# VHH binders against Type II nicking enzyme V.NaeI (vsr), part 2

Target 1, 166 residues: Type II nicking enzyme V.NaeI (vsr), of Lentzea aerocolonigenes (Lechevalieria aerocolonigenes) (Saccharothrix aerocolonigenes) (p50186)
Amino acid sequence: MSDKSSRAAARARAHASGTYPAPLNAGRSRNMQANRRSGTKPEAALRSALFKLGYRYRKDFLLRLGDGVKVKPDIVFTARKVAVFIDGCFWHVCPDHGRQPTTNEWYWSPKLRRNVERDRTVNQSLTNAGWRVLRVWEHEELQDAVAAVVDTLHHLEHGFDTSAED

## First folded at step 1 (VHH)

Design b7 (framework vhh_brivekimig_d4)
Fold by ESMFold2-Fast, scan of step 1:
Structure b7 (fold): chain B 166 residues (1-166), chain A 122 residues (1-122)
Amino acid sequence: as target 1 above (166 residues)
Amino acid sequence: EVQLVESGGGVVQPGGSLRLSCAASGFTFSNYAMSWVRQAPGKGPEWVSSISGSGGRTLYADSVKGRFTISRDNSKNTLYLQMNSLRPEDTALYYCAKGRYSSSWYKPFDYSSQGTLVTVSS
């Protein structure tokens, strides 16, 4: 009978019924990048918003996967097997030191290819272990980041297909 | 379930225009950033453009900047891509994707159907 558990359950039911709660910042949404500039890191802002909605998660939780793969997602939902990563914007260029690469240059960039290959390996290992992976962009608006996490937590777990085989 | 249905593709001459649409259902559309991704014959997927949930922020690949415009109508749960000054190099299957573009993009095609084919040829 905890208040937080009751609120989390009520929100899950509201989401499952198609009734989505108002955005956390009902008047003004904040860009994750703007939150960083106000002294709040994107990771901290997202964690705080999820905590206010009553969600339970772990940070600094090391996942040991098959094939020697080890990873610490930014936010881990152990019971629901959801791993959330907050990705830096590879699109972002230092105004003083760089130019935005072309789309072709990005795909053929060794750094981008290594990042994609590493992420593919991590995502595959997580998926093989039954985990759902969500990657959130650091320049995303906070309300959109929260909505993506909430939707990921509820979409498949409370979906019809989950109970279809029995 | 999340569903994304693309439309508006076709055959156009170089310099022509097309307007793509993506009808979204199964999620609170206004809470999600949306993207357009394309795949040309013989090439991997290429990110084209993204728009924030509110529509207040847009991003474009350098190859389409100034020619394409991404927009959304949250009251209709619809994403758009206005494509102007089309080039043969723009020939591809175009997919809309729920979420954000990052260095570690979660599969942009997970929620799209067949995509919509754009062919730029004379």
Scores: ipSAE 0.012, ipTM 0.257, lowest interface PAE 8.7, mean pLDDT 69

Design b8 (framework vhh_brivekimig_d4)
Fold by ESMFold2-Fast, scan of step 1:
Structure b8 (fold): chain B 166 residues (1-166), chain A 124 residues (1-124)
Amino acid sequence: as target 1 above (166 residues)
Amino acid sequence: EVQLVESGGGVVQPGGSLRLSCAASGFTFSSYGMSWVRQAPGKGPEWVSSISGSGGDTLYADSVKGRFTISRDNSKNTLYLQMNSLRPEDTALYYCAKSEDYYDYSGEYYFDYSSQGTLVTVSS
């Protein structure tokens, strides 16, 4: 009943990143942060499409918020105060594809739990600081993702072809 | 100093119920997510359930979904786990754990705990 393949892949990723969790009975925790954001095809495609439409944004821009919260949105519009996140299905518990941890996935459970808690804390902290937050699932079609960003920037519900300036 | 004190464990028959408690001190309880983790004899540790700081969101392992309920009372700095329809495979030491203090979008995270746990034995 355990997904051994999923556990092996998760363990391999932790090992590759140099992040191997201490046993639960070890006590005091360690926080090892990923210092790099790798470009994925969805993220790169979204950025390219927005740039070609004349939008200017920042990537890898660290926002320092109140309450000690720091965050690097995938796409940042500093003048408009819009932060865009491209959320991976598995780690952010997408309603369609998210999966609950199983037995022997304990070292991924803290990351999954923290992702859910982090998303809420980040959204609240950004909103408190006057930012608008848009989260786009990695599995969304490019056109829909572009339309969502453009609509957020212009406070429009219309599709991509009508979100341009009148 | 973070202190977590689990209680409520005991011996029950299959199909029985238990309610575990975790009394927390040394940090602002309502600001942190909390989890229950268990370790069965001869097996590795297993995450059981998590709850957000506000209590508005919960997550459960497939093995306990529909049988266990996680909750918290922030006015009492206490985390709970209501366990129903207990099975022999639920026999384990149960620990509560808090998230780490520093929050960052890209972090890799571990449980932060300092307790001995509470023993649950399900036997006929």
Scores: ipSAE 0.000, ipTM 0.116, lowest interface PAE 16.1, mean pLDDT 65

Design b9 (framework vhh_brivekimig_d4)
Fold by ESMFold2-Fast, scan of step 1:
Structure b9 (fold): chain B 166 residues (1-166), chain A 123 residues (1-123)
Amino acid sequence: as target 1 above (166 residues)
Amino acid sequence: EVQLVESGGGVVQPGGSLRLSCAASGFTFSSYDMSWVRQAPGKGPEWVSSISSSGSYILYADSVKGRFTISRDNSKNTLYLQMNSLRPEDTALYYCAKDSLEDYYEQLGFDYSSQGTLVTVSS
């Protein structure tokens, strides 16, 4: 259904291990509605916003990494080596919506768990090849997601969080 | 026939510790992710922790992080759960579960076939 299940696995892993990342704008996003148009997929909205701001990127671009690892990020900036992934809110326990019933703690699939080792390998391979990896929440405010991508593109030696996926 | 036999439960006071064990047979233990699931009296099942087939990737429910440790010994076909700083809220029947690879459900995605082991935390 979606290529995002492996990213959701990494995100669920981070949450379960106690290293869950905060939303890009935690204080404001919890009190504000998302700036996404009704019926527009988060990926499409983010791509459209970036294009209108003059950014050039590739969609469905296959990255071939060391040791036979292949990955298609949601948005790829080849010149600056930035790969953007949009993480799905898989098991209904995310920073913005984490006040869901406690039963959500066990609501996640064997497919999600199976993909954890693959996600770690992919993230390490990207980092080792000199790529910067940015993950944004599917439910993140559009303007915050755009700002995160733009910030990553314009800052030299921008670090990215790989510790949560160990 | 898949067989999972839990042990190590008992009655402990708050702040106490217990170590649960699950002896597995009837399948290639080292090929499957394993989980611990608990069910409090009169409530639905709650996932506690999962460990990958290799032991490289471990996940915990928020309610047990920092207190419980999952581990496995593939040479002995045994899964463990070390439970420290136990709370009354941890009172439940604890089941070990073999993950169904590739399966996906809206609810609990595990199959368990045993009676579990009872953990009671009471002062």
Scores: ipSAE 0.000, ipTM 0.108, lowest interface PAE 16.2, mean pLDDT 66

Design f1 (framework vhh_8fcz_2)
Fold by ESMFold2-Fast, scan of step 1:
Structure f1 (fold): chain B 166 residues (1-166), chain A 123 residues (1-123)
Amino acid sequence: as target 1 above (166 residues)
Amino acid sequence: QVQLVESGGGLVQPGGSLRLSCAASGFTFSDYAMNWVRQPPGKGLEWVSGISGSGGSTTYADSVEGRFTIIRDNDKKMVYLQMTSLKTEDTAVYYCARDQEDYVWGSYEFDYEGQGTQVTVSS
């Protein structure tokens, strides 16, 4: 499954960010994800922290990519070409959450795959257009999320992590 | 008035093929991404495939990747779903849906206009 790469990356990012706070959206439905960008507490906190550090960004900014593809990241740094997405916790994908019973898996599994496939398409389009893409988990520690954004903006090394050189 | 009219469904045996069609009217077709979604009997809506406004980018649900192909013809204002290697699990009403903001990440709102077209995979 090629689409497992996006989920593995999200999981690795969650581990790299340290420990999660108590789940801020525990039990929350994924059905209304279109509305999360305007009302998510973690998103607002991250934006506020970055602004206080002197970073200038755009929110709800529509990026027009080649081939008619459009994308609206949660936080956009236009000068540095960095797009930040804040991913909600998919209950049964989150490494620190228990697995859901199979009784509702027929509903959640296709929606998760749809999101992974869309994320893959969006990430590819952004990368092809010269953008750097960062995905942070909605319930990551604020300081870890801030550090990830700052590291991405400054292209900083991660000790012996060779992937940081890309 | 936005209109989407689906056709091409029917009864087919497992391993068979069908081509679904969707005729669009009432908007600038090439400005919008188009999607196919389906509703199996007794279940909710499931997203199947999407195609960008120009047709240069496509995406598929894991369950149909490699078996289904989404195509569009902007001159004819048509979007198609070519289905091969059909399985009993593909039995559903298939709907053509307009994606309002052409692959805006986190936008999961679709416009449904048609009655859908029934696909039944059975021996």
Scores: ipSAE 0.000, ipTM 0.205, lowest interface PAE 11.3, mean pLDDT 67

Design f10 (framework vhh_8fcz_2)
Fold by ESMFold2-Fast, scan of step 1:
Structure f10 (fold): chain B 166 residues (1-166), chain A 122 residues (1-122)
Amino acid sequence: as target 1 above (166 residues)
Amino acid sequence: QVQLVESGGGLVQPGGSLRLSCAASGFTFSNYWMNWVRQPPGKGLEWVSGISGSGGSTTYADSVEGRFTIIRDNDKKMVYLQMTSLKTEDTAVYYCAKGYTRTYSGSHFDYEGQGTQVTVSS
């Protein structure tokens, strides 16, 4: 009935079709990606940077949600209810990982679509339970990833989470 | 409740320029990748461009790279598509699309707007 319902339906169709290609040369050499190549995983680099700034978090912490969902985010702030995940772009979960799909490929494998939908279900369950979910692309610059986590924590501390707050 | 409102479409001559705007509300704007996708007449959806939550990373479809620039203003909760050197092949309805998370640039979307029509014709 509402425009938002129509757009939600369009979104559902787009997710169901899996027709959007993404360029694989996105997320090229960056600070976080460079650290990964030097024997440091992106999540370890982010955790180390946050620790050095004085932030305290849980790692390897299993969250049990009321609907039976269990998840271990890469970084958990239990008091503020912030769960941080560090994921690669879509090609990292592709069955042909290491193969570069072309921009003319309009179809994803069923496994890729199921993994995206599973992640969405986990994100929705966390959000419904009062958690903020932040997913950071491993190819983002380390400083940008750090800033996103810090900004999320500070906005929750202020009781607001809008772009109107500096 | 997520809402995306596109504007700025219109009729333009080949070689011309146009700026599309997208006003976002109902979510923490700076935490999500924002994308532009388009649907040419009689064809399926085509991903055009994406920008990370911080604005530090951008991606483009090969067909538009060098001609289009995606920009965001997190204080205003706006994302823009600056289009230059427009071709007749760029004729389409353009949609603003919120990423599923900040990790899915141009490949998966949580929400799409209503769209704005761009017509490139001589």
Scores: ipSAE 0.000, ipTM 0.237, lowest interface PAE 10.6, mean pLDDT 68

Design f11 (framework vhh_8fcz_2)
Fold by ESMFold2-Fast, scan of step 1:
Structure f11 (fold): chain B 166 residues (1-166), chain A 123 residues (1-123)
Amino acid sequence: as target 1 above (166 residues)
Amino acid sequence: QVQLVESGGGLVQPGGSLRLSCAASGFTFSSYAMNWVRQPPGKGLEWVSGISGSGGYTTYADSVEGRFTIIRDNDKKMVYLQMTSLKTEDTAVYYCAKEDLGYSYEEWGMDVEGQGTQVTVSS
């Protein structure tokens, strides 16, 4: 206990000085996420549009996959096994708007690179479990985002053989 | 049960080289990013380097960029830190650390650290 306690203290000091990444469950890491989410959320608009069209979905639904992979998609259609993610440009390195931070680059650049790899791992885990994954950038026009979700729900592709029919 | 076991530390002169190893067990190794962190005598923990689960992305602290190389072998469930041009300020206990995937990409942290391996750079 004393050894782990001293390491916890060292971790806290290092985190405060910016030399060590925050623990996953620390208030600081959640506060950084909350600060990013200021303003109107695109997922709220998308959910509202889908509900008005008569679609039923879950939000805040935790999916547990394989060995320790856990994910909460922004919109989940459990019966059809469709998971929708609304990705921020900054955190997911959008091709059009992605940029490298200059402040605290030692912390944020590794985080951004690992977010890209995590996206790939999560996508693969979901696909292996039989889920269809749709990722929409938060800067996507609402009309286009709605169309993508609706197309995913209604135009089921049953493997490689049906892709040529699209 | 997640277990990380570091090895490869020792005493080396400035300008020398060492290769640290970390043997992982108890989890799907290729699904998690791995990091090296260090604790110099009397100081807090410092992040040193990270590598993604696939090995496609590597990152380094400014203090070690160009001198250290992080590598992983997913078949052997090993992560390595190749250290060259060692300096006295590299003296520290080195730990490997597994990232927690969590349920949100905006969350950041390290889940498990091993017991560490001592590196001493001295004349």
Scores: ipSAE 0.012, ipTM 0.505, lowest interface PAE 7.6, mean pLDDT 70

Design f2 (framework vhh_8fcz_2)
Fold by ESMFold2-Fast, scan of step 1:
Structure f2 (fold): chain B 166 residues (1-166), chain A 123 residues (1-123)
Amino acid sequence: as target 1 above (166 residues)
Amino acid sequence: QVQLVESGGGLVQPGGSLRLSCAASGFTFSSYAMNWVRQPPGKGLEWVSGISWNSGSITYADSVEGRFTIIRDNDKKMVYLQMTSLKTEDTAVYYCARDTEYYGSGSDWFDPEGQGTQVTVSS
């Protein structure tokens, strides 16, 4: 909503001045705060809604992939090989708030490029290992996030033998 | 036992230079990205710089870019922060922090494991 307009304005200002729209350290600081709140409302709400609908998942399951890539998704469906990430909008360059095609030079900045490259590498490693990757932005409505997960699972037959929760 | 030992801090005048060192032990150093983070007096942690396991990817906070250089030596299990053109706002306790073992939401968490090294920039 208002956050989206604020980000667009920040990008426009950065383009006009030839500088980045926001300091990287601001994003890092927010990410550190978000990490301290592991099990925050967006993550807890999505997990709770899925559990209430009868889905069973793992939260703390470590995946060891090829080339030394280790991944711990926010929600893992091990039998179905579905990995769900709940991404912070600023930190992972969300499509909605990252979209300003005429003012998006920050997307290609070396600082943000590292995060984008890491996301891309992890997505590819997971896909190469037979996993389906779903990314849900933390600003998404709960019902939309639930629908995305359920839609992903319903393209496969479900029958979970085990469950995992906090 | 994972151990990170920071050193090289001290009192320096504005415009001066310092080199911070971090000695790592108890884990496979060459398999982890390393970061420098700092904590100014009375404030929270601020990320400063990061370097990938092979030095192929290096990033800096906007506040230090062009003034600080992060370097790693995998054979010695060391990471360094070369600081130039120091400003009073660079005053902080500096910590090195290994990246998380894995990728995921919150995988950018920087949990300082050492005591840090104090940098004071004052006249």
Scores: ipSAE 0.027, ipTM 0.343, lowest interface PAE 5.7, mean pLDDT 69

Design f3 (framework vhh_8fcz_2)
Fold by ESMFold2-Fast, scan of step 1:
Order: sequence, then structure tokens, then C-alpha cells
Structure f3 (fold): chain B 166 residues (1-166), chain A 122 residues (1-122)
Amino acid sequence: as target 1 above (166 residues)
Amino acid sequence: QVQLVESGGGLVQPGGSLRLSCAASGFTFDDYAMNWVRQPPGKGLEWVSGISGSGGSTTYADSVEGRFTIIRDNDKKMVYLQMTSLKTEDTAVYYCAKEEGYSSSWYDFDYEGQGTQVTVSS
């Protein structure tokens, strides 16, 4: 039976098992790995846009949290206690993989499940220490990412309460 | 300076076993999850297994679960991959990979070693 839904589910399961190949030579050498960590174009573009808007932030700033948790966010606003993480496009390594419903338990690869659990632990530790956490996917539109950071920095009580565009 | 040195690869017949080793230096070993990734001939990188900094949690790709076991010795700064019931499809260069930070990125790995070649052939 040629059920399209079953085919999509099978592809998602194969991806979740880690059987889909990664792009050739991605992150293999130290130089490429270092560039991917800090030189990703979306990360550089977001940092540049924030700097041009007059924001001052720290890169490579290590946060030491109460329970022995240590974390180095991609962008840190120390005065406002905001930590920004720019998460790589998880599905980039499976270029043919479309969006799957998030309610499907088998959708998540073991690597992603572990990262989600770690992210929750880190987010909780940061929140307990008085920090606000923002996570942005690297494939997000730059203007939307900038807006999310700016909104988080200003923490307006009714930031989402606009009724009409003027 | 982060260094990861893999060893233990070789030629083995189908159904055989191998133990891979990774010696780590240049970072606080216990603070980082460690992973094994592999690259089969003519293909891209495939994540194989991961272990938390404490060693309390392990994860495996479905293709190797039940056949491979990841373990670490934090006192010796070593991570190991015990491989059993090897298949021709397991033929690859195996790399030890340190996870960078707390990013949810699929490829947030630091792998600097030359890797160790595993060839499964009759």
C-alpha cells in the first residue's frame, strides 16, 4: 500500500534513528568546526544587527550558575540578564525532510531528545538565577530574530497586546 | 588546546567485535557530553552514540542500539565504544566528538582527531 502518510512517517523515523547522511565534510576539521561554532552567517548577522542598533553584548562569556551548571550562550546581555542561544538548523542535515507534526513522539532523534532535555535543565538553571533565555533557530528571518531579542531585552508588560498597525 | 585521539579500529569479519577508545585532553572532561560519529565510504557523517558528562545517561542511533555500548572513565579521561555483532554496513571512519556547550544544534560537535578506521568484511 502506497500510503503517503505512512511514507512520511517512515522517513521521519529514519531521520529520528540518525540514519540520514550529513553534508560531506561538515564540521570535520578543527578549523571548520571552530568556524561553524562562531562564524555561522546567521549568528554573525544577528550580532552585527544588534551592534548597529546600539546594543552591547558579550560573546564567549561563561555563566556559572548555582548548581555547578556552566553555560556559554551565543550572546549575553549581562546588565539585563538575557542569554541568547542560536540553535543550528536541526533538519539541515536532512535537506529533503519536511516539517513533521511536533506531537509525534517518534519524530525526535535521540540526539535531539538529549539536547531538548539539556536545554530544559539549562533554561531552568538560568531562570532560577534570574536570567531570561531566548532560543533562536539559525534559519529564522533576521528581522524576526532581532525583534525577538529586542522584545526580550525590554520585557514590556503588554509587548504582545497590539490591536492594530498604525 | 582540545585534543581527541581515537584508536582500536581494524579489519573484522561480520559478527565480530571491536572496542574503540578515545583519549581526551585540553578541557574539563566531566563537563561535556561525549559522542561517537562515523563516516562510511562515500557518505556523510552519521551520529552513532552519546554519553552524558557524568556517564549516567546514554543514547544510541537505532541502527546500533543493542549492538554497541558507550562508556566513559572520567578519572582516565577516556570514552569507549564497545561494538558487537558487526555488520558490513558498520564500515566507516569513527570519530570521537565533544559536544560544544548547550546548543540544541545537531552538529554542535568538536571532533579534531584523525579518526579510527573500522572495516567489516568477509
Scores: ipSAE 0.000, ipTM 0.141, lowest interface PAE 12.2, mean pLDDT 66

Design f4 (framework vhh_8fcz_2)
Fold by ESMFold2-Fast, scan of step 1:
Structure f4 (fold): chain B 166 residues (1-166), chain A 123 residues (1-123)
Amino acid sequence: as target 1 above (166 residues)
Amino acid sequence: QVQLVESGGGLVQPGGSLRLSCAASGFTFSSYSMNWVRQPPGKGLEWVSGISSSGSYITYADSVEGRFTIIRDNDKKMVYLQMTSLKTEDTAVYYCATGDYWSDLYSEDFDYEGQGTQVTVSS
């Protein structure tokens, strides 16, 4: 209980200073933060890692979908129809793509509500056009983000296999 | 020094009323939605009510709809919960917290939650 209040205070201080909370893997978290300080954007880091693994993708590629919907995903695999978005995430905003209100969006701030509605519309339009959509949060560990993309390209669900460590 | 301080809890008879208060400091209160959540003995957190940053949008859990009223005063940096027709099932520690409605009802999903105030409804 006291522990819960202390954790809330720590998150509040992080919010005030603009600092993101540490990911669960502390070692890889330091490497990701170091990459950010070097001026490398999360999307550039992910693209670079995929390129080094031999994957090829489109950057700044405009997708024209039905009903007037146009989107420019951060990473596009045209042959496999996979679109990857790297979304900004503040520590006090739930990053989980499964956390969305059903039919009660009036409670949200107008800016946040518009962003969620846009994302839902874009995801649905892409899926209707036969695309697989992957959304990655900017604070995700680089290796986990890479694994998610690779798994999606190979028609696997996101689930980084740690057996390689053995 | 971000802090939320709840007060106003106590022991009341069934059918009684209480007014809970939450004093906020250390952040831009008028920019955040505010919520009341509660934790009954031996159970997890239950979201009770929420109010948008401007006060224009208000919602309540089904269990308290029509009995509780949430109010905010941005000038005084206060949020209140007016509780009427209290039932034994309303017995809980009550917390104020900031966060958006789509967040999970777990403590890790709320910012700036306070120490809580105990409400006991008993004859």
Scores: ipSAE 0.000, ipTM 0.094, lowest interface PAE 16.7, mean pLDDT 65

Design f5 (framework vhh_8fcz_2)
Fold by ESMFold2-Fast, scan of step 1:
Structure f5 (fold): chain B 166 residues (1-166), chain A 126 residues (1-126)
Amino acid sequence: as target 1 above (166 residues)
Amino acid sequence: QVQLVESGGGLVQPGGSLRLSCAASGFTFSSYAMNWVRQPPGKGLEWVSGISGSGGSTTYADSVEGRFTIIRDNDKKMVYLQMTSLKTEDTAVYYCARTEVYTYEGSTYTIEFDYEGQGTQVTVSS
């Protein structure tokens, strides 16, 4: 029996016994963390620019990493093993938007340490599985974000003439 | 058949410490991430903390970061929650929950879990 089948059976039993958690049964729970999916203007713009350059990527693709860790990056290039995350200001300090005078002072705050710990955990799992990780801020200039993705895919600095790829 | 049994709850004064335990059976323990989830009286479920199958990675809700530590012992099939600097708002029934997947997506985190135990009551009161 696969882990997925075992999980489904356990889920059915939990539901039948009335112990089904809110994340698996939408009718209950507050203060649970929720997925933010693609569709925001910055993410849509980046995806559109990459598509127009001829790149093909996966959206909403679940990467199965070791040790019970699974992640859904904003943009996935499966052949090249590149995972792209578009980080929003909600989870991180945005220096360019004037939320903090210095980011170093915030590094030791509970909120920033939580985000750093979570990112470190995900990045470690991805690199252990052979994936390259690229993180871009949603407030970053579109041309710079595109250049960073293209450079990562081709292992070159932006400014070279590039062909499209998956 | 998955079974999770929590223990260690009780009455504690604000600023105190308490250690919760969860005994697991009915599955290959080290193949699953484990979580602690709590439910205050009359409120919905709130995720508290998670730990990967090997124990190599942990994460915490903003409300408990720096105060709680999640630990697992795969040989004993146990997961623990070590709580310090307890606050009145930590009063809740605490549940151990099995997770096949520990999911993170750029700006948010999603928890998917299968089963929870009967819970153990933690009361923080003066």
Scores: ipSAE 0.016, ipTM 0.378, lowest interface PAE 6.7, mean pLDDT 69

Design f6 (framework vhh_8fcz_2)
Fold by ESMFold2-Fast, scan of step 1:
Formats: sequence, structure tokens, C-alpha cells
Structure f6 (fold): chain B 166 residues (1-166), chain A 124 residues (1-124)
Amino acid sequence: as target 1 above (166 residues)
Amino acid sequence: QVQLVESGGGLVQPGGSLRLSCAASGFTFSDYYMNWVRQPPGKGLEWVSGISGSGGSTTYADSVEGRFTIIRDNDKKMVYLQMTSLKTEDTAVYYCAKGSEEAYDWLTSGMDVEGQGTQVTVSS
């Protein structure tokens, strides 16, 4: 495939120059290092940044929604009913890194398909229960992700009344 | 936990062929992209090829396209690199690398490179 070939060329050029892909969050590329430390993730970086700015949130907080739906968002703001998820590019078809399959379903594992379907169900259940859902891509710069969360907490009109945007 | 063991390298003449093997353990093999990367003497790592969890999609660096073929056998938890028309420029230590997340290739999530690799030397 020509599209795959062009991506392969870009990857080969990055490796040839000794340049590795940027981490999915701000900082160093951990995935190419032999002594990579476990447990440091985009979710942890975003939580840390929000905490340093003085925001109060919950992690590991189980939301029990209608229709038997239960979910633990990555970050939960209970008073304002905002649930934040940090999504991987491939699993959620990121505009910058997402790919269309070249053949029918060969690109999708059953587990990945179930993940996408679960996310759609969870989003609808949360919205029906009055929650605002914010999804942040793992590849997004940390400061941009922080800004998106902060803006959502302080300016929620786009989620509640789209007509206000004229 | 994750273990990748490369083999099949050796000394080969220009124009020759070799097949590299990688035996995987410690993870659900069919859920992950697998890659081959190489490190030529005195240089950094160069990505060579990748294959999706199902084996339905393969990609190659321009420098090896048409000469190398990546294959996987999920029942045996093996990934292979069939190399043909070898050039002196292919001389390197070759490493097998697991994608860092399910269904991700190295571009989106990077790769975990482990082990000693297998040495390929193309020379007369």
C-alpha cells in the first residue's frame, strides 16, 4: 500500500536520524528506552498537572449509571459532573494518527472493536445522566490537555447549549 | 515479564538470504503489533518492518521494501523476518520489538526494545 509505504518512509527517516517518536504526552520517549520505568502514563501526567494547579478531582471513582452501566473515568469532577478520559490514537481514530483499514476488518481486533463500542455506550450513558464527557488524546501536548480540562470546567456552554454559539 | 528472543543471524555474502526469528512470551501475542528494528555499527536504531496482531497488515522501511518480508505465526508466538538480496548496508544487530499498546505500531505508542538481538553481517 502506497499510504503505508509513505508512513514507513517517515518512520525510517526518524530512526535513521536517531530521532524517536515523541511520547503520546509531553516529555521524553519512554517506549524506545531499554530501562523504561513502568507506571508513568499520560493519565498520571495530566492528573499531576491539574493537582499542581489546585484542582480537586477523583481517580478510581466508580460511576454507577442507568441501564447497568458502570464506569471509572480517568479523572472525575463530581461537583460539576465532568468525566475525563484519556484516549489512545489508534483505538479512537485520532485525526492526526488514526488510520482507515485498507481491507474489511483486518485492522481491528475483536478486543479493539469491543473497546470502541463500550466507549460509545459509556458516552451516551454519561450524557443521559447529565455528565459532560471530555476525551483527551494521548498524543496531545500536556499543556493543551490541561487547557481543555480547565476550559471545560469553567466554560461548559458548548456541551449544554450549542445554540449559544451562534 | 515480556521476553523476546531473537535468532537466525550470521555472516552472509552480498545478494544472500537469511531468516530471523523472534520467540515471544509474557503477553497476549496476537493482540500486539510486532516490529523489527536494527542498529548498524556506530549508528542509532532504525525501524525496519512491522506487522499487525492478526498478520493482515505489514509495513516496511523504504530501504528494505521488496527485499524483506515480515511474517508471524500466532499459534507458535513467533515473528520472522525473511531477508533476501542482502546488501552490506544491512549489516546490523537486529531486534524484535513489541508495540507498547494493543493495536499500536511504533509511530503512535513507540516500541519496547529488549534483549541482545541477533547480529547480521553482510560481507565477502
Scores: ipSAE 0.000, ipTM 0.095, lowest interface PAE 17.5, mean pLDDT 66

Design f7 (framework vhh_8fcz_2)
Fold by ESMFold2-Fast, scan of step 1:
Structure f7 (fold): chain B 166 residues (1-166), chain A 123 residues (1-123)
Amino acid sequence: as target 1 above (166 residues)
Amino acid sequence: QVQLVESGGGLVQPGGSLRLSCAASGFTFSSYAMNWVRQPPGKGLEWVSGISGSGGRTTYADSVEGRFTIIRDNDKKMVYLQMTSLKTEDTAVYYCAKRTYSGWYGSTQFDYEGQGTQVTVSS
């Protein structure tokens, strides 16, 4: 009826073969940023990894929300109502390297602030419509990104009453 | 087992400052974004601030931008929230929270452990 059990079986097989991500002890030998430098888009790498684990998703799927809001998440799980976005680092606007943690931590450029505000509005519209929203940095380790998606799909995160939602 | 232990809360007057601390254990600290979330009296969880695993990226809720600073010390497995120009509306229980991803946009699906730390801003 549902492919939830078949996806669970695929994950169990991947775990048994040693390919299932172990987020707590995950190595950082392969990250989405490194894959991007090799000509593989972060979105494509994440989609490929999820597909190989037996997950089925929609890409470029248009979601129509309240107030005329329309959005195409990078990865959509329609049955579980999970929308995944892969957020860029904006290296030319807000570089990650060379900055001290206490220096300009509160500073946002107008462009970066607009992007954050837009993303927050989209996130709120999605959650109000019953969707779970996951945002992943493109510089995250691929295994960590995969684990985040899996955890979100199966409500394994703390901090809110997931039993009331599922 | 993931464990996050918050401290540093207290009673402070409007315009005052306070530094919150969070000691983390049970996971590879530098691999996860860390966040501060708060729960004002009688309201739901509100995301406050986030910091990437490397510490190179930070972001803040509009209500606290320019007043709060989030920092982390990966060697000590600590995350901090430096709060300045405190307002009565900052009164809340503050929790530090981890995610496997570095997203921070208003999500209520954060991990947090323990009782949090109470911040009361009142004259």
Scores: ipSAE 0.012, ipTM 0.159, lowest interface PAE 8.9, mean pLDDT 67

